VH-VL binders against Netrin-A (NetA). Designs and how they scored, part 33

Target 1, 267 residues: Netrin-A (NetA), of Drosophila melanogaster (Fruit fly) (q24567r46to312)
Amino acid sequence: EPRACIPDFVNAAYDAPVVASSTCGSSGAQRYCEYQDHERSCHTCDMTDPLRSFPARSLTDLNNSNNVTCWRSEPVTGSGDNVTLTLSLGKKFELTYVILQLCPHAPRPDSMVIYKSTDHGLSWQPFQFFSSQCRRLFGRPARQSTGRHNEHEARCSDVTRPLVSRIAFSTLEGRPSSRDLDSSPVLQDWVTATDIRVVFHRLQRPDPQALLSLEAGGATDLASGKYSVPLANGPAGNNIEANLGGDVATSGSGLHYAISDFSVGGR
Below, E stands for the ipSAE of ESMFold2; O stands for the ipSAE of ESMFold2 at other seeds; V2 stands for 0.75 times the mean of E and O plus 0.25 times the DockQ between their complexes.

## First folded at step 16 (VH-VL; framework fv_iluzanebart)

Design y3 (from w4 with light chain Q32H; at its last look DockQ between E and O 0.88; V2 from the best seeds 0.85)
Fold by ESMFold2 at other seeds, look of step 16:
Structure y3 (fold): chain C 267 residues (1-267), chain A 120 residues (1-120), chain B 107 residues (1-107)
Amino acid sequence: as target 1 above (267 residues)
Amino acid sequence: EVQLVQSGAEVKKPGESLKISCKGSGYSFTSYWIGWVRQMPGKGLEWMGIIYPGDSDTRYSPSFQGQVTISADKSISTAYLQWSSLKASDTAMYFCARRDYPGSYYMDVWGQGTLVTVSS
Amino acid sequence: EIVMTQSPATLSVSPGERATLSCRASQSVSTHLAWFQQKPGQAPRLLIYGASTRATGIPARFSGSGSGTEFTLTISSLQPEDFAVYYCQQYYNWPYTFGQGTKVDIK
């Protein structure tokens, strides 16, 4: 009998619908900021101006180094909700990877969760956790692999390293039965999805020199728990940075999530 | 045009069985979740359950699990809500609704409602 | 199961006035929140989806806002046809759930 074909993967996210819970400039012109080489620069986003628009469809369009397009969230605040991206693939795929490419100069996410659905977005289960504090935030150890008994479970990885401009999840890496996927109904179900949801919990803290240029409101945002710092439980806590709130809230840091590509390898 | 057309009003006695229907037209019936919502007299809306007719995947809200049966016949593009033994407390208006997909997950099309009255 | 709580239960307003309806979720539903209007004997009518996007054919006097756990429906200038019961519904994760409703009555 002839050898079985080896199928190629495709980017299942290309031109797939994606909805963001937050997009800079959706309700009018809005200020956002980024940090490069320890300097803060702020700009205006406005969904009515194509030159200052950062819509969710930029996540799944064609990107190249000459025409990088970005989705940008609204600036994060201490009272705001987590930021969510929801991607509908439209049919079942066997997924090999999920990759988020950061925009140039974008602050890195520190803590986030990738969820999947196999039922066309009706219900959702964890697929991958990322955090510098996996155990504190998600109750999971940081780990690179599983044993054969638990190879269908979501793991938690540290994504906060500043040398990496992308956040990547390989669905099968470190899973013992992946060498023989055709013989593992468990892993076949594990890689199957119709939809992907990403929930961003926290941004990585800016470098110390960037903090010197913050306005008073920006320091309050950094203390808010939307950045990768431990938070005190109550007024007597030991978290020194939680006590940075000023007498009044003003400008805010302007920091936000910015992603240029949301790629999903599937077949 | 996309439509959901429900079966007519029912007057029943406690203990009787009942199966009400919701017929979809103008769209690919097997490619959308379709669900059932109860509204008791003078009360709010309650999700009962939902079915994906393409593979018969069926989910129930916790308080309705085991209380009703949701099914579909894709050959005639029809979803069903069924009781094996009606109670007086089943007196209500019942709506079917289709969930949009892909891109958004809101209920975009509703049936006209089926009034079920259960009394001695 | 995500519990949706609406307030007030009843809102008495005069035509031409602004009505503000609140909806709270027991946990974050992101922006996967819809508002429906229902009149006696009718199916629910979709007003708002995605927390803030008006459905096709819905007058501009209806607007929605919010994200996460707190949401608002505003009717900027109430018309006689707007006296009805209004429901919020989350569709973030199954089981989907409705709030208990806010009845908007003529004062």
Scores: ipSAE 0.842, ipTM 0.924, lowest interface PAE 0.7, mean pLDDT 85
Fold by ESMFold2, look of step 16:
Structure y3 (fold): chain C 267 residues (1-267), chain A 120 residues (1-120), chain B 107 residues (1-107)
Amino acid sequence: as target 1 above (267 residues)
Amino acid sequence: EVQLVQSGAEVKKPGESLKISCKGSGYSFTSYWIGWVRQMPGKGLEWMGIIYPGDSDTRYSPSFQGQVTISADKSISTAYLQWSSLKASDTAMYFCARRDYPGSYYMDVWGQGTLVTVSS
Amino acid sequence: EIVMTQSPATLSVSPGERATLSCRASQSVSTHLAWFQQKPGQAPRLLIYGASTRATGIPARFSGSGSGTEFTLTISSLQPEDFAVYYCQQYYNWPYTFGQGTKVDIK
């Protein structure tokens, strides 16, 4: 019987090097916080203590039900830079997905960009945007599909809707020629990458009940915009979003990015 | 041991052609970007351009586009920097450097430098 | 292209003192920043990569910090062999760029 000539997809990120721009405890012991059932619980990270370290290599290690490992950034502050993850696949792959699995009780990223490289990390292009404010932050409409003439373009997905503990990008979803990939040089080039870079811009703001458990005297850093604004819910057409009031931050919260798995489906 | 060994110093006149070399050893030459950095006398370091020998993908910094040619011969693990017509302003030290990959993208190995002197 | 600006251009410091060198990027380069030391007639020597990670064999008196657009190289207790020119370089995106250099001289 004839055999398929196309190799199966694998997790191309497994054991691939990942560099994080920020890791909790890199400059000595740090406090980080998480929330469960609207209660705040704070702990210590320290990269010199193996029992309290959350290194980037945890993103691409094998996870199982008995040993969930996490990478954790330093707590987000208004003076900090955006947090980045840079993953080197080592060779060209045709990618079907990029998935980030959140750690238990981790706050969800609100605004982030996935970039790709086809030249071994020399230069980078947008692959996918995620934001509750796609137009304001990235100048792009929130969309789930493309037309035939722009199938090779990055889209922005709205993250305001209820989301699971995963952030998932399907490289071909909503692209008309995906049903016949072998006949589309445009989509073949679109899915090709040697490296992936993730840039986190904003965390989602904690729910209002969890905010009550933040430390007293915390100041917002409105200039930084490191947290999304809460979505104003109401009847259609009654919500007003003001640009000046849409960018707020809560400093001193101990909240941070925490990801347990960075998976890339490729062949 | 990973090494980059550059060709020797050159003394040339304006208008002459020149091709200097950078030979890589101790690693898979075709799997790493290798680039060229210029340092004019008394001046700082400037990126000129970079090549991926595996497919000859070549990129230039904007100020060097069209001024030099970067190439590689993967059969002898050698990168080249070439001028068709030298100018006195090409008098400089030229370094080759390998970019680390995968994992990080910093310049991890440098050649010893090639001094090029162009004078009438 | 991302412009890297170093300050000061020249830093006069006595042996045994602390030197602090600054590097500013025109846009965020995350932590994809390297520091090099160079002495006359020599190739650049990698000191720091990833903004804060010492390269193999670099003495502990060299440390780097920063992320995004502002970075520092600190040399605690300068030694005679540390008088040189220091360059920062971003490798976040092509074209890669150097700062113009900071010369560290004996006062």
Scores: ipSAE 0.840, ipTM 0.923, lowest interface PAE 0.7, mean pLDDT 85
ESMFold2 (binder alone), look of step 16: mean pLDDT 91; pTM 0.922

Design y4 (from w4 with light chain S30T; at its last look DockQ between E and O 0.90; V2 from the best seeds 0.80)
Fold by ESMFold2, look of step 16:
Structure y4 (fold): chain C 267 residues (1-267), chain A 120 residues (1-120), chain B 107 residues (1-107)
Amino acid sequence: as target 1 above (267 residues)
Amino acid sequence: EVQLVQSGAEVKKPGESLKISCKGSGYSFTSYWIGWVRQMPGKGLEWMGIIYPGDSDTRYSPSFQGQVTISADKSISTAYLQWSSLKASDTAMYFCARRDYPGSYYMDVWGQGTLVTVSS
Amino acid sequence: EIVMTQSPATLSVSPGERATLSCRASQSVTTQLAWFQQKPGQAPRLLIYGASTRATGIPARFSGSGSGTEFTLTISSLQPEDFAVYYCQQYYNWPYTFGQGTKVDIK
C-alpha cells in the first residue's frame, strides 16, 4: 500500500518581510522601560543608532543565546492605537504553529488576536484570540468545546501568568479531524495561509495588590514572576487604592511590546 | 522595469458594450493583485474591484458589484474592465493599479488612465 | 467598509508656505495608509506609504504621520509643482477606500 510522503515543516517566517505599526525610536529618541528583578529599568531607543535600534527585521532573523535581537514597539498609551505585526509568507503554507518569543524582561501581552489571510493580504479572518477577558473583549468563552461542526473556528485562550516567555498557538490542537487531515478539506483550508497579522490590544499589568504586599514583606509568587502576575481583582474586581494615578501601565510607564522571534511552522 | 499600459480613450453611446485593458510588463503578472479605480469628472478616486490573475480570484467594492466585470488573460498579462451596457454616468477616467507583495500592500504601479466618454 | 474623510476640502497656500492635510478613518487602519498626489489628466502618484514612509524619489518636504484613525500629510515648503489634489487611501482591509481629496490651490 502506497506510503504518503510528508514534507518537513520549516519556519516559514524566516527572512520573511514583517511590518510593524509601531517601532521604538522611529520618530526620534524615545524612552522605554521594563521590569528586571522587581525594579523598573528605563532605556533609550533610537532608530538612527544601531546599538539602540529594535526594528521589525529582528522578528524573523536568526537569534542565538549570545545575541538575542528584539523588535520593540513604542511605549503604549491609554489613547493609543493597537500595535500590529504583519507577516508576508509569500505563498500558501499549511501551518502547524505560530509562536511569538518574548524578549528578556519584556512585559507580557494580555490580550491579542492572530489573524490569517489566504489571499495574499487582501482580506483577513481570525485565527486565534488570547485574553484574560475573552468574553468581555472578544465575545468568546475561554473554555470552548470543539466538535466537527466548529473545528474550523478561532478559539480564545486565557494565557495569563505562564512560566515560559513565549506565546504559542497550535493550529490543529483539539480539532477532531486533525488525525486524518488528508481527508478533511475543512481543516486543510483552516491551516492554509499566505500572511499572518498579530494585533496586540493590552499588556499584562503588574498586580497592584501583589506590589503592595511586596512592599509590606512580599508574597513568594511575585518574587518568581517578572511580568506574569495576575490582575489585582480579577475580571470584575476594583482597583487598589495604591493605584491612584489611573492606568500607570499605559500613562507613561514606558511599557511596550518586545518580541525576539516570530516563528511560523509551515509546509 | 515594471509597467502598466492601458488601452486608449473611448467615445461611446449609452447602451453600447465596452472592454478596456491594462497590460502588465516587467514582472510576474500572475503573482500580484491588480485593480481598477474610477474617477468621475471633477470627482475623487473610487476603488471598483481587484483581481488576482494567478487564480482569477475577483473582488468588487460593494457599489460596483454586478455593475462591471473584471477579468484577466494571464497568457498575455492583461487585465480587463468591461461593461455590458454603458450609461452616461459611466463617463470617467479609469486607472489600473498593481498592489505590492510580499512585504507591503500599497499600490506601487499605476496605469496612465483610460478616458471613457458616454454621451447620449 | 472603512470610510476615509479628508479635511479641509480645499487649502489655499502660497508657494514657500507649509501645508497640513488631515485624513480620518472610521475605524483603525493601523499604519496601513497611503498618500497620493494627483495633477489634472495624470495618474495618482504615490507619496507616502505605511503612514510615514516616503516612496522612492519623493522629496523630503513631504512627510506623513499618524496611526489608527488620524493621519496627517505635511508639505514643509510648497513648490509650484505641488499644487494638486491629495488623497489618502487605506489598505488595511478590502475594500480599499480613498478619502474624497484635498485640493491644494494657489492663494
Scores: ipSAE 0.801, ipTM 0.903, lowest interface PAE 0.8, mean pLDDT 84
Fold by ESMFold2 at other seeds, look of step 16:
Structure y4 (fold): chain C 267 residues (1-267), chain A 120 residues (1-120), chain B 107 residues (1-107)
Amino acid sequence: as target 1 above (267 residues)
Amino acid sequence: EVQLVQSGAEVKKPGESLKISCKGSGYSFTSYWIGWVRQMPGKGLEWMGIIYPGDSDTRYSPSFQGQVTISADKSISTAYLQWSSLKASDTAMYFCARRDYPGSYYMDVWGQGTLVTVSS
Amino acid sequence: EIVMTQSPATLSVSPGERATLSCRASQSVTTQLAWFQQKPGQAPRLLIYGASTRATGIPARFSGSGSGTEFTLTISSLQPEDFAVYYCQQYYNWPYTFGQGTKVDIK
């Protein structure tokens, strides 16, 4: 039973095609906003202007520390359509990690799923869930311990703990048979992929102080994140004039997904 | 130049078997999904199934599972659609199509079609 | 499976005018939506992929828009060769599915 020669893993995502379901400026000039500390800064994206474009190819090109390139989605709304990134590796790789690097000052994701395909993008299975609400949104416990009986299953992690600028998934961490991968067909299949799809479901809301600079009465998912803003008057109060004038579209916040690097360790 | 060339029109009786072909050229045949689409006279397009010739992974749309067999011979870059026993309702135009990869997953190359007529 | 519904079934339009075709998906397909043109006895011709990207060699009068569950194909100035049947197709997840088609007729 010979052990195969194991090549060093590389960034399999480098120069690989990636397609985004939403790109800022694809529907004409759009406003997007960044939230830094306790202030908001808004800018314009436009795909027809190279200086204000944020295409998906920025995710898998070389990043220059002096010229960080970003993909940015269109501003998200409360309508519920998710934003996706789909990466074609071109062949089967055994994956050790999937990493998304957030752009500077980018709003942070709250809930998202990484899927993989082993059939060149024809069908997809969950690879990793991330959420501050794993049980509620995905029906899974957060930080599930793994034994041999479930080491081939997707787990859910709270991406908001700790608060970091990288979202990272280690494919083999905490999986008992990973020490002897050559002898585990189950884990060999688990780490094998030809394509990766990332589905973003929810953003973390901005700092409450930054939200004070938004129009009053904007549609905010108050249950969705660490920065929830409570209503001062409560659900049964007499506040008809404020309610009439306070309904602002969530797209007015300029919240969007922004990623500078999509890295996949594979061999 | 990427091409899919299908076998010629067929006229058959109910109960007969049939195997029609789709030959790929100008690309790496084993590296792309290739599938079959039915169009009944005067009707729309329906996916039947799809095969990856590199490993023979084959998938069927639910309505066609068990109704036809999809296969490929990678040594001659050819995909096949087979019936063991034709029915009159199998009268249709049949197209093969290649799915683009990597990057996108749309159907980028189509065969010219094979008209199959089944009548007594 | 994802059901694709096109409207209208038939669209009567004068040459030189604008045609607008709709396609609705039973669940989100993001932007993994293609539009095809088909004339009798011919294979489908790819017009648009990714909901809005024109395929190579497709004239600028064809444009696509939409995401999620609602999609539109627009032909800004119909030419005589544009009278045909148009199909949308999702390729988000297998099995792939077509809409039932919209026939664009001369008014």
Scores: ipSAE 0.717, ipTM 0.866, lowest interface PAE 1.0, mean pLDDT 83
ESMFold2 (binder alone), look of step 16: mean pLDDT 91; pTM 0.922

Design y5 (from w5 with heavy chain D100G; at its last look DockQ between E and O 0.93; V2 from the best seeds 0.84)
Fold by ESMFold2 at other seeds, look of step 16:
Structure y5 (fold): chain C 267 residues (1-267), chain A 120 residues (1-120), chain B 107 residues (1-107)
Amino acid sequence: as target 1 above (267 residues)
Amino acid sequence: EVQLVQSGAEVKKPGESLKISCKGSGYSFTNYWIGWVRQMPGKGLEWMGIIYPGNSDTRYSPSFQGQVTISADKSISTAYLQWSSLKASDTAMYFCARRGYPGSYYMDVWGQGTLVTVSS
Amino acid sequence: EIVMTQSPATLSVSPGERATLSCRASQSVSSQLAWFQQKPGQAPRLLIYGASTRATGIPARFSGSGSGTEFTLTISSLQPEDFAVYYCQQYYNWPYTFGQGTKVDIK
């Protein structure tokens, strides 16, 4: 919880309703896989079994390092829709941060958008973009700050730079008028929200420059289900997209989203 | 017990004004979006617009912008749909509906409908 | 504005048989898709929300599936009271929009 803001912020997401568009095991027992210690490890999720369920309520419950609870999506396929989380705060809050804490060994999402609503979820505007391909996917440069003329606009951050187990958005960082927020109606409106929606995106196709930089271990990225378009020449002849029935899906079902905490600093 | 109760059927002539109502009960009227849906005879459902009575924030579907007025009186928990000059093409069934919140964004309560007939 | 397109326009189905109704969105609506049943002179009745969750009191023969742009309502064994018009509606973003409806008739 940041302590630099006065008054102190609380976690406005605690006990708030959250809906996920996809939850592992909701359509029956499913297999999901993780990477740990350079090895692929696969497990089963099933919403009817409390010991193997990963419901959305885990996103907004109390968590600590000794009692981590997780929401997990179904494995993402090349033909599947984007996965969304929609959080209702219930009233207007002035937000200082939005944080998604990854579950242990969870893969970091490459591309995602945080949206906000100020009208109780009727309409939505971009709040923050994250991607390794900000300009290609979202038409925005990767940047950490804005000028005074556009400090009310969403920015795009390159997810490959923050090598941590959490995805964090500070609503005021790098915005010049934040030093005098009380005198900035523009930034006061910018930090105001009633609802947060997170949309996880897959890359449409591999970044050509990233393909040229692949080295030993690049099969991990290809096996993650990160790309929607089949690669022409995959390693060991393995296509990670499910464009062929059954055969390639067995080896390529590793990507899923796993989040232990969805925190929103607000007052 | 959450309810939406609409005003009764109306028979009007072209050019007349009309205001129909939707009274909410059993919930905090000012904390929920409430909207209007048109159904012309033999046709499907169309969203017209929606209002948040707590601050009077009002949104219209594009085809209805400027065609009707949606308003609310929070002191009597009532939303309104209003025409300044009716046309024969306004003949339809009109429903009000409440949008759920928080945690749900779908229409969870519907009024019974108000039939409006506009003919010479 | 997100356009919702339903198919077919009408289904002729015998009681006890299965009906499958389709709904397509012009862009992703995630899982924020509802299905409504409407009989003549009545308000719409919520059947399914969140693409696949049955509303309270809805019989198990109604099921929904899909996400993104393609959605299906299935009625596994039609009962006499199920002959009606069915609408899909997205509530992902304003303006909310309905499909044009699918009428399920007795064959």
Scores: ipSAE 0.808, ipTM 0.910, lowest interface PAE 0.8, mean pLDDT 83
Fold by ESMFold2, look of step 16:
Structure y5 (fold): chain C 267 residues (1-267), chain A 120 residues (1-120), chain B 107 residues (1-107)
Amino acid sequence: as target 1 above (267 residues)
Amino acid sequence: EVQLVQSGAEVKKPGESLKISCKGSGYSFTNYWIGWVRQMPGKGLEWMGIIYPGNSDTRYSPSFQGQVTISADKSISTAYLQWSSLKASDTAMYFCARRGYPGSYYMDVWGQGTLVTVSS
Amino acid sequence: EIVMTQSPATLSVSPGERATLSCRASQSVSSQLAWFQQKPGQAPRLLIYGASTRATGIPARFSGSGSGTEFTLTISSLQPEDFAVYYCQQYYNWPYTFGQGTKVDIK
């Protein structure tokens, strides 16, 4: 049989449609905040003003090195819904990576899930979990590798270990059959997707009644990941979950999700 | 113009078979999910199932699994809903609808409806 | 499956007044929610998608809001042609589901 003409890998997300469930300034001018060199600075977003708008199309356009474009969510609250990004690739791709590049000075999210669809967005399955609390939130160990019998399953990565400006998922890393992908129907199906959905999880602080239950031995609530748990040695100051639980009487930090590039490598 | 045109009204007796159609035009038929929605007299809308004609991938809502068959013939850009043995309780209006893609996943085009009446 | 619950079941409103319709999901559907209008003998008409975006050709008096599990359709200054049944539908994950409908009737 002749060798197939295999297309080169490309950024399948370039110019692909992206829908965000939350965008700063979409319902009127809003205040958002970030840290720079340990000091808090706050600004205004407004979708009606091009100089203050941070739309979802910034995730998949071409950024030049002199002018980074950002999508920004509305500020995160303890009671709001999870923020979601949904990307339609338009056709089937075999994916090698999914990368979310944080904007300069952007707060770092703690917990999120990447889902994929192989049926043009009709149904969705987990692709990758990220959390400092993998066991508590997702019932999964934090690990870099999968055994041969589980290599088609989503893993959970501990985000606190990589202190970088991007969140990256390599679809084949740590999977035994990846060296012989052409002979692995399981991994060929694993890397195939038509759509990607990212869900940023907003953890909430326990209410006073739930705290009383925890003091009385309610460890089950902590194990389920329902409530935010302070990070013992987590990143300083510019972390959405850490700032929501501080000395602030109400959620008012202005911290939000801010991403400059949503890249998907595939063919 | 993107359109879904359904077959005409049907009057049937219990126990008879029936196949109603939904013909798509003005777009690439095989690249969009097409679904069927039932509306019983005086009642609300219910999803029955959905098909991707490009590969015949077919999904049913739980209450309709095994009750009807959804199919498509991509050579004539037509989706079908069929019963092997009608019951009086199958009396309803039936709509087909196309799901948009890519970009958004909402139902963007509807057929005009097919009234099915099943009576002795 | 995700259950969509609409309230009220019926809403009696005078022309020119505001109508407010609610839709609740049994679990988060993010912003993947649509509102449809249906008149007797007609197919559903898309009004709002993405929870808050008006479809092409839909008058500005229709507005949608909400995310997650709670959603609202508002019709400002109700017109005679707006008396109909309104359905919400989630399209976040299959199976897709409708609410049971809210009938907006003339008072």
Scores: ipSAE 0.811, ipTM 0.910, lowest interface PAE 0.8, mean pLDDT 84
ESMFold2 (binder alone), look of step 16: mean pLDDT 91; pTM 0.925

